# Ledger of designs, part 26: miniprotein binders against p81326

Target 1, 226 residues: p81326
Amino acid sequence: MLHFGGFIMEINHISKILEKEREEYIRNKVEEYLKQGFSKDDAVNKANQSWRTYIGHRIQDVIYNLLKKFLKDSGLKVTTDKALNNRNLPEELDKVKRLIAINYGEYLFLPDADVIVYKVENNDIKIIAIISVKNSFRERRFETTYWKLKLKESPVTSHIKVFLATPDKDNEISYKCPNGKPKKMRIILEYELDGIYFLKEDFEETEKAKHFGKIVEDIIEISKKL
Below, E stands for the ipSAE of ESMFold2; O stands for the ipSAE of OpenDDE; V2 stands for 0.75 times the mean of E and O plus 0.25 times the DockQ between their complexes.

## First folded at step 18 (miniprotein)

Design z31 (at its last read DockQ between E and O 0.80; V2 from the best seeds 0.81)
Fold by ESMFold2, last read:
Structure z31 (fold): chain B 226 residues (1-226), chain A 82 residues (1-82)
Amino acid sequence: as target 1 above (226 residues)
Amino acid sequence: SDEELKERIEKLLDEIFKIYWLLEKAGNDEAMRRIFLLMMRIWELQRRLEDTGDEELLEELRKLIEEARKIIEELRKLLEEG
């Protein structure tokens, strides 16, 4: 019988797996930018930025497809914020989009969700969770917590669980007090979010900070209460 | 057609998941990694195709499907040999 837990080893090594692609990726991108007329320094900077986006998408692909596969038998569906931004949106996804959108007066924006889990009961849609996928915390360190706070402001969206999924390859949030010094980012993220799921083995596990291998069980349990 | 290719990919991925599970039961970590890498390549290409609709990606995906079937047959033989 196929089991989500069988992917734990691969999931916990996903950063190492993807890192093997970096040298060739960067070389190709630098050449591409040089052909566009950028200086060598600019081409390298752009290539590194492109790489960070690329690995983020690759990790999101894995998360999306594994969740889609292993949540299906529990009646749960999975989509992405990119899919919700398409122009010809199916009726079901249009409803999902409306249920997570944040109103800013004249403007309506989706939170930065990356992956959205929902269920459909009698043509009624219930948003279960959103998962933000972060490979690095160099910029926009607390964007996910901002979206959690905004979702909490309305009784329509306050039930939505907000998770962070990360390999945290640079150990930016893996421990609360490394070397006896409080790590502000880890402490705030853990306090404000409903969960942090690590795609690696070496981190400080708590009630909210868990191995990614636990996420399917957690989402299914949450969905039963809604 | 695009829908026919999507159906081929879906059936291929179903088969890949089954083989991954069998490899796990056999304790073959190297083959499991090889299959996981194949899944990641398929998923990345699917996303790029959905994002762009680029016909060049369709042909790349067809080539990947054929490569995947060869890998699946190779690994199926390994599972039979024990």
Scores: ipSAE 0.827, ipTM 0.927, lowest interface PAE 0.5, mean pLDDT 89
Fold by OpenDDE base, look of step 20:
Structure z31 (fold): chain B 226 residues (1-226), chain A 82 residues (1-82)
Amino acid sequence: as target 1 above (226 residues)
Amino acid sequence: SDEELKERIEKLLDEIFKIYWLLEKAGNDEAMRRIFLLMMRIWELQRRLEDTGDEELLEELRKLIEEARKIIEELRKLLEEG
């Protein structure tokens, strides 16, 4: 079994690694926005926002590609919601898209699904898990929870596990009750989601809150039960 | 072809994974970090290329692949001397 092994050390420091690029990134973006005619303050704000998006994609890239690599031998496949937004989808991905869609009466919408894990058996697709990747929880704290609850409402999607993967840079959900005070967000996310996987070492481990290094094994185990 | 490039990248990444394991065994944390960063750059360019189809990114990716090969060869030599 391919274990993350040596990559765990790098995974644990992913936020720190990426932070080293921030100053240069921000400087370049500020310059770009100034050239576009924005004020200095606006340029800085936009650059910071761009950085948040950028770092999110970078973390997602790591998670996606590692999962893709380490799940390959088990016969499991991975895709992204972005890949599913293409007009011309291959048949397999079109089926994946339909199997994760949430019904809103006249409309079908996809949940936020940064990584989608599925298997193909006898030409049938089974969705195993959706992984939401979050670097910080400032703006969309319970969005992943919303999608989990929505997926539970349909027998078509109720079996899909929803995981959150995060370095939790700001320690918003790393502990349930630091200093005896409950962290509402950690408690709710852990309660509603199927698992939280941390890309760091300093967190409170529980049955649902685990190190990211365990995600491959957990997904494989789930896949065997479907 | 795009498919040939994907295959080349996949092979390269496999080699990177192997070297990473060897570096871990050797306790060379600096080289491990360097390799990890290289992987991250490759993944970023792949994503951006898939998203935009920009030919300039393709050229950049080709250059990065060549750079990666050089780094891998350097690290192999390092591991053989250690």
Scores: ipSAE 0.802, ipTM 0.917, lowest interface PAE 0.6, mean pLDDT 91
ESMFold2, look of step 18: ipSAE 0.757; ipTM 0.904
ESMFold2 (binder alone), look of step 18: mean pLDDT 78; pTM 0.696
OpenDDE base, look of step 18: ipSAE 0.799; ipTM 0.916
ESMFold2, look of step 20: ipSAE 0.788; ipTM 0.913
ESMFold2 (binder alone), look of step 20: mean pLDDT 78; pTM 0.703
ESMFold2, fold request of step 22: ipSAE 0.814, 0.814, 0.801; ipTM 0.922, 0.923, 0.918
ESMFold2 (binder alone), fold request of step 22: mean pLDDT 78, 78, 78; pTM 0.705, 0.708, 0.702
OpenDDE base, fold request of step 22: ipSAE 0.794, 0.794, 0.794; ipTM 0.915, 0.915, 0.915
ESMFold2, last read: ipSAE 0.802, 0.824; ipTM 0.917, 0.924
ESMFold2 (binder alone), last read: mean pLDDT 78, 78, 78; pTM 0.706, 0.708, 0.703
OpenDDE base, last read: ipSAE 0.792, 0.791, 0.791; ipTM 0.914, 0.914, 0.914

## First folded at step 19 (miniprotein)

Design z32 (at its last look DockQ between E and O 0.72; V2 from the best seeds 0.00; counts 0 for: pae E 7.2 > 1.5, pTM E .784 < .8)
Fold by OpenDDE base, look of step 19:
Structure z32 (fold): chain B 226 residues (1-226), chain A 82 residues (1-82)
Amino acid sequence: as target 1 above (226 residues)
Amino acid sequence: SDEELKERIEKLLEEIFRIYWLLEKAGNDEAMRRIFLLMMRIWELMRRLEDTGDEELLEELRKLIEEARKIIEELRKLLEEG
């Protein structure tokens, strides 16, 4: 928490902050889609879908750039899966790409990796962590878990920590057993992943479920053990 | 050049972090929010520019940088007066 300081206040309200832009965003997108020839109903639906994607990217931007800033002094670097999708990659990023690739026999595929944290030591690259960023869990609820399990199957990637960062807008995984009823998704995600980091204050804290303010310290600690 | 622009953005972001910390110490939550939103807008444009390579976004980013500089200067003056 010491690293982020006052940014924690803004981080805790990131969903609320971004929600203020929704009405204008939707209006503009609807107009855009109408001009493209879509029906009113289709335009509204597409605008809402676009909004979900947009908000996801905005949250990812915050997480990526904050991690980049606060890990820099520790000599740690960050990139994204999107940056790795280039045909001509610098040598360093090409190595990063290869070190996170998952083997499917005849093919290698990359896991979903919104943020990738790595270090360069003596010209060797070590992947430290992959952070998946999700605003909500309406779709692909266990996708991050799938990638974690796949990464564990190879000695090349088994050491890579996989974290989930989320504001959990809809309170789907904030508590393990609200009202005495187990939340399957929270329990499974917490069990399978190396950590869940919340961009909010109202959640059940555990050894693996922490406030996002702890992520920098945790990553630095992991990096020292590699 | 693209490199010059990146350098300008990096310096600007460093200034934003510094001013944010000072605003926190001053307890000015409104100004903190304002500068944070500005930073978010910069990050968004940077991402979009990297993703699309759209030159129109470069101009928008340049405008935003100038706006940000003015806001930072305004906030610095506010802190000096307080």
Scores: ipSAE 0.721, ipTM 0.891, lowest interface PAE 0.7, mean pLDDT 90
Fold by ESMFold2, look of step 19:
Structure z32 (fold): chain B 226 residues (1-226), chain A 82 residues (1-82)
Amino acid sequence: as target 1 above (226 residues)
Amino acid sequence: SDEELKERIEKLLEEIFRIYWLLEKAGNDEAMRRIFLLMMRIWELMRRLEDTGDEELLEELRKLIEEARKIIEELRKLLEEG
């Protein structure tokens, strides 16, 4: 059978691999925005922002497809927030969407749930875990912890594990006390979330902060307890 | 057809997983990077197709699948020499 560990070596370097295509991507996007009438400076700014979104989607796609592949034989299914936002949902996915949604009075919102792992038993659906995929932490640093806290407020969703998967290219959360000073963002994320899974080799490992390659085993073990 | 394309992609990805494992054992980092990037190109196009339904992306994906088969044959030859 195929071994998940074989792909971990490359996924731990995914940001470096994708960076090699950045220059051409930026050039093409600048030209596109110039044709739309933006100034040179605005086109460059929009192209850089477009790259950050693009690379995030590429990393999410890799994570989704690998988890779907390696969790399938354990009876676990995987979907995405993109699939749940389609206008014409199959009944199974509509149930998944309902089981993770947060109620704000007359509004119903999905948490930051890039990848969702669930199982189906006797036509019943049990949500196992939600994985938030972050390439950087510049604008939405603690969003994932907010959603974990909201999920804990309801007995229907309080069992759902909330994981963060990140290459953390800029070392924003890789170490707990760099240079002897506590890194607030790493400490809070590790405390509040059920796990942080790094798509790189160089970070401080703890009980909750692990190599991404451990995520399949962890999810399977959690599912056996539910 | 969509079903035909889906079958071709499944078979291709299974072959990619097999070759990646063999390349890892052989320690060929450059070939591993090439086939990993190929896999990511396929997945990215599949996502865009699913999002938009753009027929130009269908043809782009068909061309990528044929390109991938050539790369796979090249890498299998490298594994035979190694």
Scores: ipSAE 0.061, ipTM 0.555, lowest interface PAE 7.2, mean pLDDT 82
ESMFold2 (binder alone), look of step 19: mean pLDDT 78; pTM 0.704

Design z33 (at its last look DockQ between E and O 0.01; V2 from the best seeds 0.00; counts 0 for: pae E 12.8 > 1.5, pTM E .750 < .8, placed apart)
Fold by ESMFold2, look of step 19:
Order: sequence, then structure tokens, then C-alpha cells
Structure z33 (fold): chain B 226 residues (1-226), chain A 82 residues (1-82)
Amino acid sequence: as target 1 above (226 residues)
Amino acid sequence: SDEELKERIEKLFEEIFRIYWLLEKAGNDEAMRRIFLLMMRIWELQRRLEDTGDEELLEELRKLIEEARKIIEELRKLLEEG
């Protein structure tokens, strides 16, 4: 559990740590965009947009590495949407991709599955869970819920757990009824998803809303039933 | 403005998910497909816009949001008549 303690400290403070890097990142990106010929105002706007993408990817990478590290001894494997979008996939990952794809007749789409947990048994692959990583809820607020609903429509994917992992720095979903006012986003996400895992300590804990440190135990227990 | 656009997208998605539940209860697979394709195009454009900052994608997104609003209103009227 001591190794969990060090990683839990990192995860609890990840967005705060990354925010301290923001000023230098923005400055460097503004200089890059100015060299490309953008106006100062456009360069600043593009740099801020770049930061939001960067911090989201950094949080996703931390989550991926932690899950990969702590699930490997349980026979569970972890991959990402980035790995599944490579042009020449190994057969194992190509099968993972097919098993989570949503079929719309002429089209196959991947859900918003930033991190995917699966196991391999005699070259048969079982998808255990999909984790969507959100740094903020300013855009695409209901995307994860939609993907859970679509996964439930097929017997091949209906067993797949869909989790949301978030630092929720703006406290948009940390509490169900702050000041006596229901937070629609928290209520809908908790109702529809299989779990919400917070990358901080300050949130309202429920059966489905837990600290991220609980996700490894939960995934292992789910995998035993499959 | 970009803030006004984000507020319109938020309101749009709230109605999309409400209509989606109603369409599922009604078993209307074609309308559910229309809603899915709409959401996928909006999400794809948002992601590409976030990655590139391309202003042509912003205008395409604005047009798609207006198209989506009209489709949602059409579906809402259909559900009220059924």
C-alpha cells in the first residue's frame, strides 16, 4: 500500500502541479505562433487552447501509467485510444479496437475511450473497462454517457464498464447538491456511468463516486466475474 | 462569440440526451441514428478545433449546431404528436 501512497499523492495534486507549468508553456507557445505569422491576440488564444489539450493529455498519461503499473500483476492489460489509432496495429490491439467499436451500418466508430483495460485468455480478449479522462466539463459534457448507452446496445459490449476519471478542479461534479441546488452534470454522470473516480480528496463520496485510488481494486473485482 | 457558442452547444447536448431517452423508449432506431451522427460530427469538429485552432472548423461547427437545433426541434414535435 506504500506504493499506492506515493502515487496517490501524485494523482491528488496532478492538476495543481501542472498548473504551475502553465505560464512557461503559454509563453513558449505564444512565441511559436508569432514565428508562424499569427497576430499576438491569435497567438495567445491558440496557446491557451494548446494548454488545455496538453494538460488533458498529461493527466491521461499519468492515469494510463498508474493503471498499467498496478493492474499488470493481476493479468490485466491496458491500452489507450492513441495506441488504437496507429495505422499498423498488432493483432491483439486490432482485436481490442474491434471489440469496442460501435457499429452504425456503414460506419464503425470508437467510443471516447481514453484508457482501455482488458485481459487475454488463449488469444481471446475480454474488455473489462473503458476510462474517459476529463480535465474539465466546459465542452462535450455528455459524451461519456452517450458512449455508455451505445455500448449497452450490443451483447458484445454490454458488459463493458464505463468510468470517468477527473480532477474536477472547477467543482462542477464534486458534489451532488451544493447549496441545496442539484448539479445536473453530477447527477446524470453518476446515474448513467458505472463509476466516477476523482483525482482529488475533496468530493462527495458515494457508491459510484470514489477516489481514484479505489479504481484498481474495483477493476480487479470486476475482472474476476468475467 | 466563443462563449456564446459553448453555451449553445451545452444547451443543445442537454436536449439531445433528453430526446435520445425518449426515442429509445419509442424504439425509433432511425431517429436515434440521426441523433448519433449529429453528436459524432459535433464531437469530431470540437476535437479537431481544439487540436488545430482552425477557424474554418469553427464556422463549420456553427453551421452544424444550427442544423442540429432544427433537427432536434423537428424530433421534439414528432414525439409530442406520438
Scores: ipSAE 0.000, ipTM 0.343, lowest interface PAE 12.8, mean pLDDT 79
Fold by OpenDDE base, look of step 19:
Structure z33 (fold): chain B 226 residues (1-226), chain A 82 residues (1-82)
Amino acid sequence: as target 1 above (226 residues)
Amino acid sequence: SDEELKERIEKLFEEIFRIYWLLEKAGNDEAMRRIFLLMMRIWELQRRLEDTGDEELLEELRKLIEEARKIIEELRKLLEEG
């Protein structure tokens, strides 16, 4: 908690803050798509899809930059899967890319890794954690779980912690058994992943399900064991 | 240069984090929110600039950085008077 200081309060409201921009964003995008020759219905649908992508990126930006800042003093580095997609990578990032790659026989593919935390010691790179950022779970509920399982299959990647960070806007995974009914998605994600970090206050806290404010401390602790 | 810009932004964020902590201690929630929103906008522009290389975004980012510096200076004065 000490590391994020007062940012915790604002982080808890990130979804609400961004939602205030939605109406204007949608209006502008609809107008843009209409000018491109789309029908009104198509323009609205495309605008809504664009919004979902946009808000996801905004949350990723916040998480990435906060982690980058707060992990810096611990000597930990942060990158993204997008940064690794360049043809001409610095040696360090090329090594990072290779150390998170998943083997599919004839092909190597990268997991979805919105944020990658690693350390450099004596010119050796150790991957510490991958953080997946999800605003909502409408379309890709177990994608992060899939990647965690795939990473476990190799001794090269089995040590990599996989975390989920989410504001859980729709309260899909905030509680395990609301009204006595098990939420499968929460239970499965908590079981398979190394941790879930909520960008909100209203959730069921467990050993693996924590407030986002604890993620820096947890990552630093993991890094010391590697 | 791109490196100079990154350094300027990094220094700006250090100042933002410092003042944010002071504002928190002072209980100035409005100012905290204002700074947080400003940070979010800067991060968005940085990401978009890295993705597109659009010079218009660079100019927008420069303007926003200058705005942020002014806001920080105003808030520092406010905290010193209080």
Scores: ipSAE 0.589, ipTM 0.850, lowest interface PAE 1.0, mean pLDDT 90
ESMFold2 (binder alone), look of step 19: mean pLDDT 79; pTM 0.730

Design z34 (at its last look DockQ between E and O 0.01; V2 from the best seeds 0.00; counts 0 for: pae E 11.6 > 1.5, pTM E .707 < .8, placed apart)
Fold by ESMFold2, look of step 19:
Structure z34 (fold): chain B 226 residues (1-226), chain A 82 residues (1-82)
Amino acid sequence: as target 1 above (226 residues)
Amino acid sequence: SDEELKERIYKLLEEIFRIYWLLEKAGNDEAMRRIFLLMMRIWELQRRLEDTGDEELLEELRKLIEEARKIIEELRKLLEEG
């Protein structure tokens, strides 16, 4: 139990923890790229890009491990988009992949589903939720919302809850109307998604915008209704 | 240069998303499919570029951005007429 409480406390500070590592990470990566013969400017750009990828994957791994650990006793299983993109899939994961895929005529795409929660009953797979992990919204501002809309279009996928998990270090979506000005991104994300879970303490909490520590309870409650 | 490209992509995706919402309200399924495929191509190349840094992928993304501007202009014209 202390393990759970300590884990949640650390995850609410994950952006601060990772930011302490940023300077050392960037310095080491710049040196690495300079040794490979890149110019100073190229090395810096590559190092910054590497950091953004690293922090995103690290946050995703933390979320995956948390959900895997704390949902197990409720009969819920967890997988990732990386696991589903493996060429050789076990039958169970192949079914999960097919159940979340979106059909666009000749094309079949996986949605923005970094972490997937599902259950197995009598060899039947039921997808409960997908969680999109975003550290930055600048380049993929409404991707998660788009995928939720597409999942709503089919009775096979319309029950799937779509959550966004984010540290939102730069306060891009933390408040609805800072200084009286509506934040379009926060308002649209909250309206369209089933929930936004913040990996930090300071944000405007609503019915759908919650502390990340609530996600396990919410997923369990949703699974009972399905 | 890379920061300029990222800014162009950001603006492009914002416009694409705005057009998608307008097309949904208008019930234009064919136009929605066109704009969705455009968005998916941009995101796919962006992900591959982030993973590899391949200069050929970067050039393909630049070409896609220019194609996307043309498609966006066509769809904006359609929305103004309908």
Scores: ipSAE 0.000, ipTM 0.350, lowest interface PAE 11.6, mean pLDDT 79
Fold by OpenDDE base, look of step 19:
Structure z34 (fold): chain B 226 residues (1-226), chain A 82 residues (1-82)
Amino acid sequence: as target 1 above (226 residues)
Amino acid sequence: SDEELKERIYKLLEEIFRIYWLLEKAGNDEAMRRIFLLMMRIWELQRRLEDTGDEELLEELRKLIEEARKIIEELRKLLEEG
């Protein structure tokens, strides 16, 4: 049995493999948008946007399924914000939803939570971690940080760890000070979040910035302290 | 050639990912796990082969590729019957 660590180390290739589908995907989407009556330029732009969304979801799903599988043996459960948007939630998921909700006065909203890790003990639910999965940081640079800060504001949610998982394809946060210039995004994300997990090999490792292969172990360790 | 092998592996991995996605949509967790583990094993051997150039690893990788193709075919049939 491939040790989880060895298995997860190979996840670095997921992003590379998915990127190979890009050309075909873009071509097909451009054709689709042209048939819908868009201009060539609009079709290309829309196709590129569609690709970013598509690849992001695929990476999220892979990570979700991996975590679900590997955390199951530890008695931990995994869900998503999408699953929580259902009107008819099982009691367990309804409790999960309530335990991650952020108070905005008259309204409760959920943080962006691509993956939610929790445990059930004696019918009590404890939220362990929220994992945000980002393929790129072009449009949503500090969104995860915002949610972490909001979760910290309540004693109900302040214990929840917030992790970022990313292949960081564009090397936006892989290094703190490349060429002697501080990367604000990396520094801020590392400071504010509980951890950054890279689906790649080429990055500056720190106490909070680790390879994705460490995330399962870290989550299990956190779960034992709760 | 090494380049031809890489290309074959990439094509295989693409197929694996396609099937993985279909299995995910179908909610077949066991099959997803199986195909994912297969993918990881292929990647591991590929990496080790690139690092060492060991011909024994090449043969092992070839065998694994053939096994993967059979599994892919099996899973495709499963998806068509469901």
Scores: ipSAE 0.017, ipTM 0.301, lowest interface PAE 7.0, mean pLDDT 84
ESMFold2 (binder alone), look of step 19: mean pLDDT 78; pTM 0.701

Design z35 (at its last look DockQ between E and O 0.01; V2 from the best seeds 0.00; counts 0 for: pae E 11.5 > 1.5, pTM E .709 < .8, placed apart)
Fold by OpenDDE base, look of step 19:
Structure z35 (fold): chain B 226 residues (1-226), chain A 82 residues (1-82)
Amino acid sequence: as target 1 above (226 residues)
Amino acid sequence: SDEELKERIEKLLEEIFRIYWLLEKAGNDEAMRRIFLLMMRIWQLQRRLEDTGDEELLEELRKLIEEARKIIEELRKLLEEG
């Protein structure tokens, strides 16, 4: 918590802050799609889809840059899966890419990795953690779990911690058993992943489910054991 | 140059972090929000520029940097008067 300081206040409200832009964004996108020849209904649907993607990217940007900033003094580096999609990668990033690749026999594929944390020691790269960022769980609810399980299957990648960071806008996984009813998604995600970090205050804290403010400390601690 | 711009942004972001901490100590929530939003906009433009290479975004980012500098100067003065 000491590292983020006052930024925790803004982090806790990130979803609400970004939601203020929604009306204007939707209006502009609808107009754009209408000009492209889409029907009104199609334009509205596409605008809403675009908004979900847009908000996701904005949250990812915040998390990426905060982690990059607060992990820098510890000698830890941060990248993204998008940065690894380049044809001409620096040697360091090419190594990172290879060290997170999942084997599918004839093919190697990268897991969804919104944020990748790694260290360089003696010219060797060690992948520490992958952070998946989700604003909501409407689609692909267990995608992060799938990648965790796949990474676990190889001795090359089995040590990589997989974290989920989310504001959980719709309170889908904030509590394990609200009103005495188990939330399947929360229970499974918490069981399979190495940690869930919430960008909000109103959630059930456990050993694996923590406030986002703890993620830097946790990553640094993991890095020391590798 | 692209490298010079990156350096300028890095320095600006460091200043934003510093002033944010000072604003927190002063209890100025409105100013904290304002500077945080500015930081978010910078990060957004940086990402988009990296993804697209659009030169128009470079100019937008330059304008935003100048705006940010002015805001930081205003907030520094506010903190000194308080």
Scores: ipSAE 0.643, ipTM 0.862, lowest interface PAE 0.9, mean pLDDT 90
Fold by ESMFold2, look of step 19:
Structure z35 (fold): chain B 226 residues (1-226), chain A 82 residues (1-82)
Amino acid sequence: as target 1 above (226 residues)
Amino acid sequence: SDEELKERIEKLLEEIFRIYWLLEKAGNDEAMRRIFLLMMRIWQLQRRLEDTGDEELLEELRKLIEEARKIIEELRKLLEEG
């Protein structure tokens, strides 16, 4: 479908643009930190950290807007964990927030869900999926797996699908056994999560590891079962 | 220094996750809750530190890492007993 083709091309386009911007971004940030009085080494480290945060948030925004665009005609709604942290939430979002909150006895936490897909039927809200967006796996490698395990503990949340979306440009999880050696991170993520969706073409496809273009169809199919 | 701390945290979380999996197979619900809380506290502080750079959070995270080492030792002894 041209609809699917436009979706894939838009994802590939924005990712390439952001990577081309990296060198200029780093240079500008180093200059900014040097002007603030940081050493050269500190400025470089801070600039690299700033880039990782920036690129991660930009990819999240693109994914959110694409899902919102392509799911709206199927009666599915999309929000973010950031939106759920606002005060004075509308009644609908307040219900979404309560339906994904996790109780640790003394503490109540929202999953770091990035993007949340839900539907509303007869004033009843059903959470379909949460999507964790990761640009790289340098830190918090298995956070998404932890949230999946925690959501499965309660009958209220056990149906919620937990997906990981990633460009994985450094091939940290693209293949299960590169050069004959098992990549533990890919194997564990694929085993524990409901799906891994790659924002690139070069990866080892499996029943759970797919191109991101498949995610809309998968979400719609899941929603029909609920 | 900050990169060194981040690597220490990631290695610690990998160990915690491996122990969690072993405890889950053993059916030890109390140890499981304990390890979940520990992982959650580490991740929440790590995210807040990344978002703010607050030096106070860095010190709190260092103290939590030391607490985590003690808990890991306790859980390893429990798994060795089984």
Scores: ipSAE 0.000, ipTM 0.373, lowest interface PAE 11.5, mean pLDDT 78
ESMFold2 (binder alone), look of step 19: mean pLDDT 78; pTM 0.698

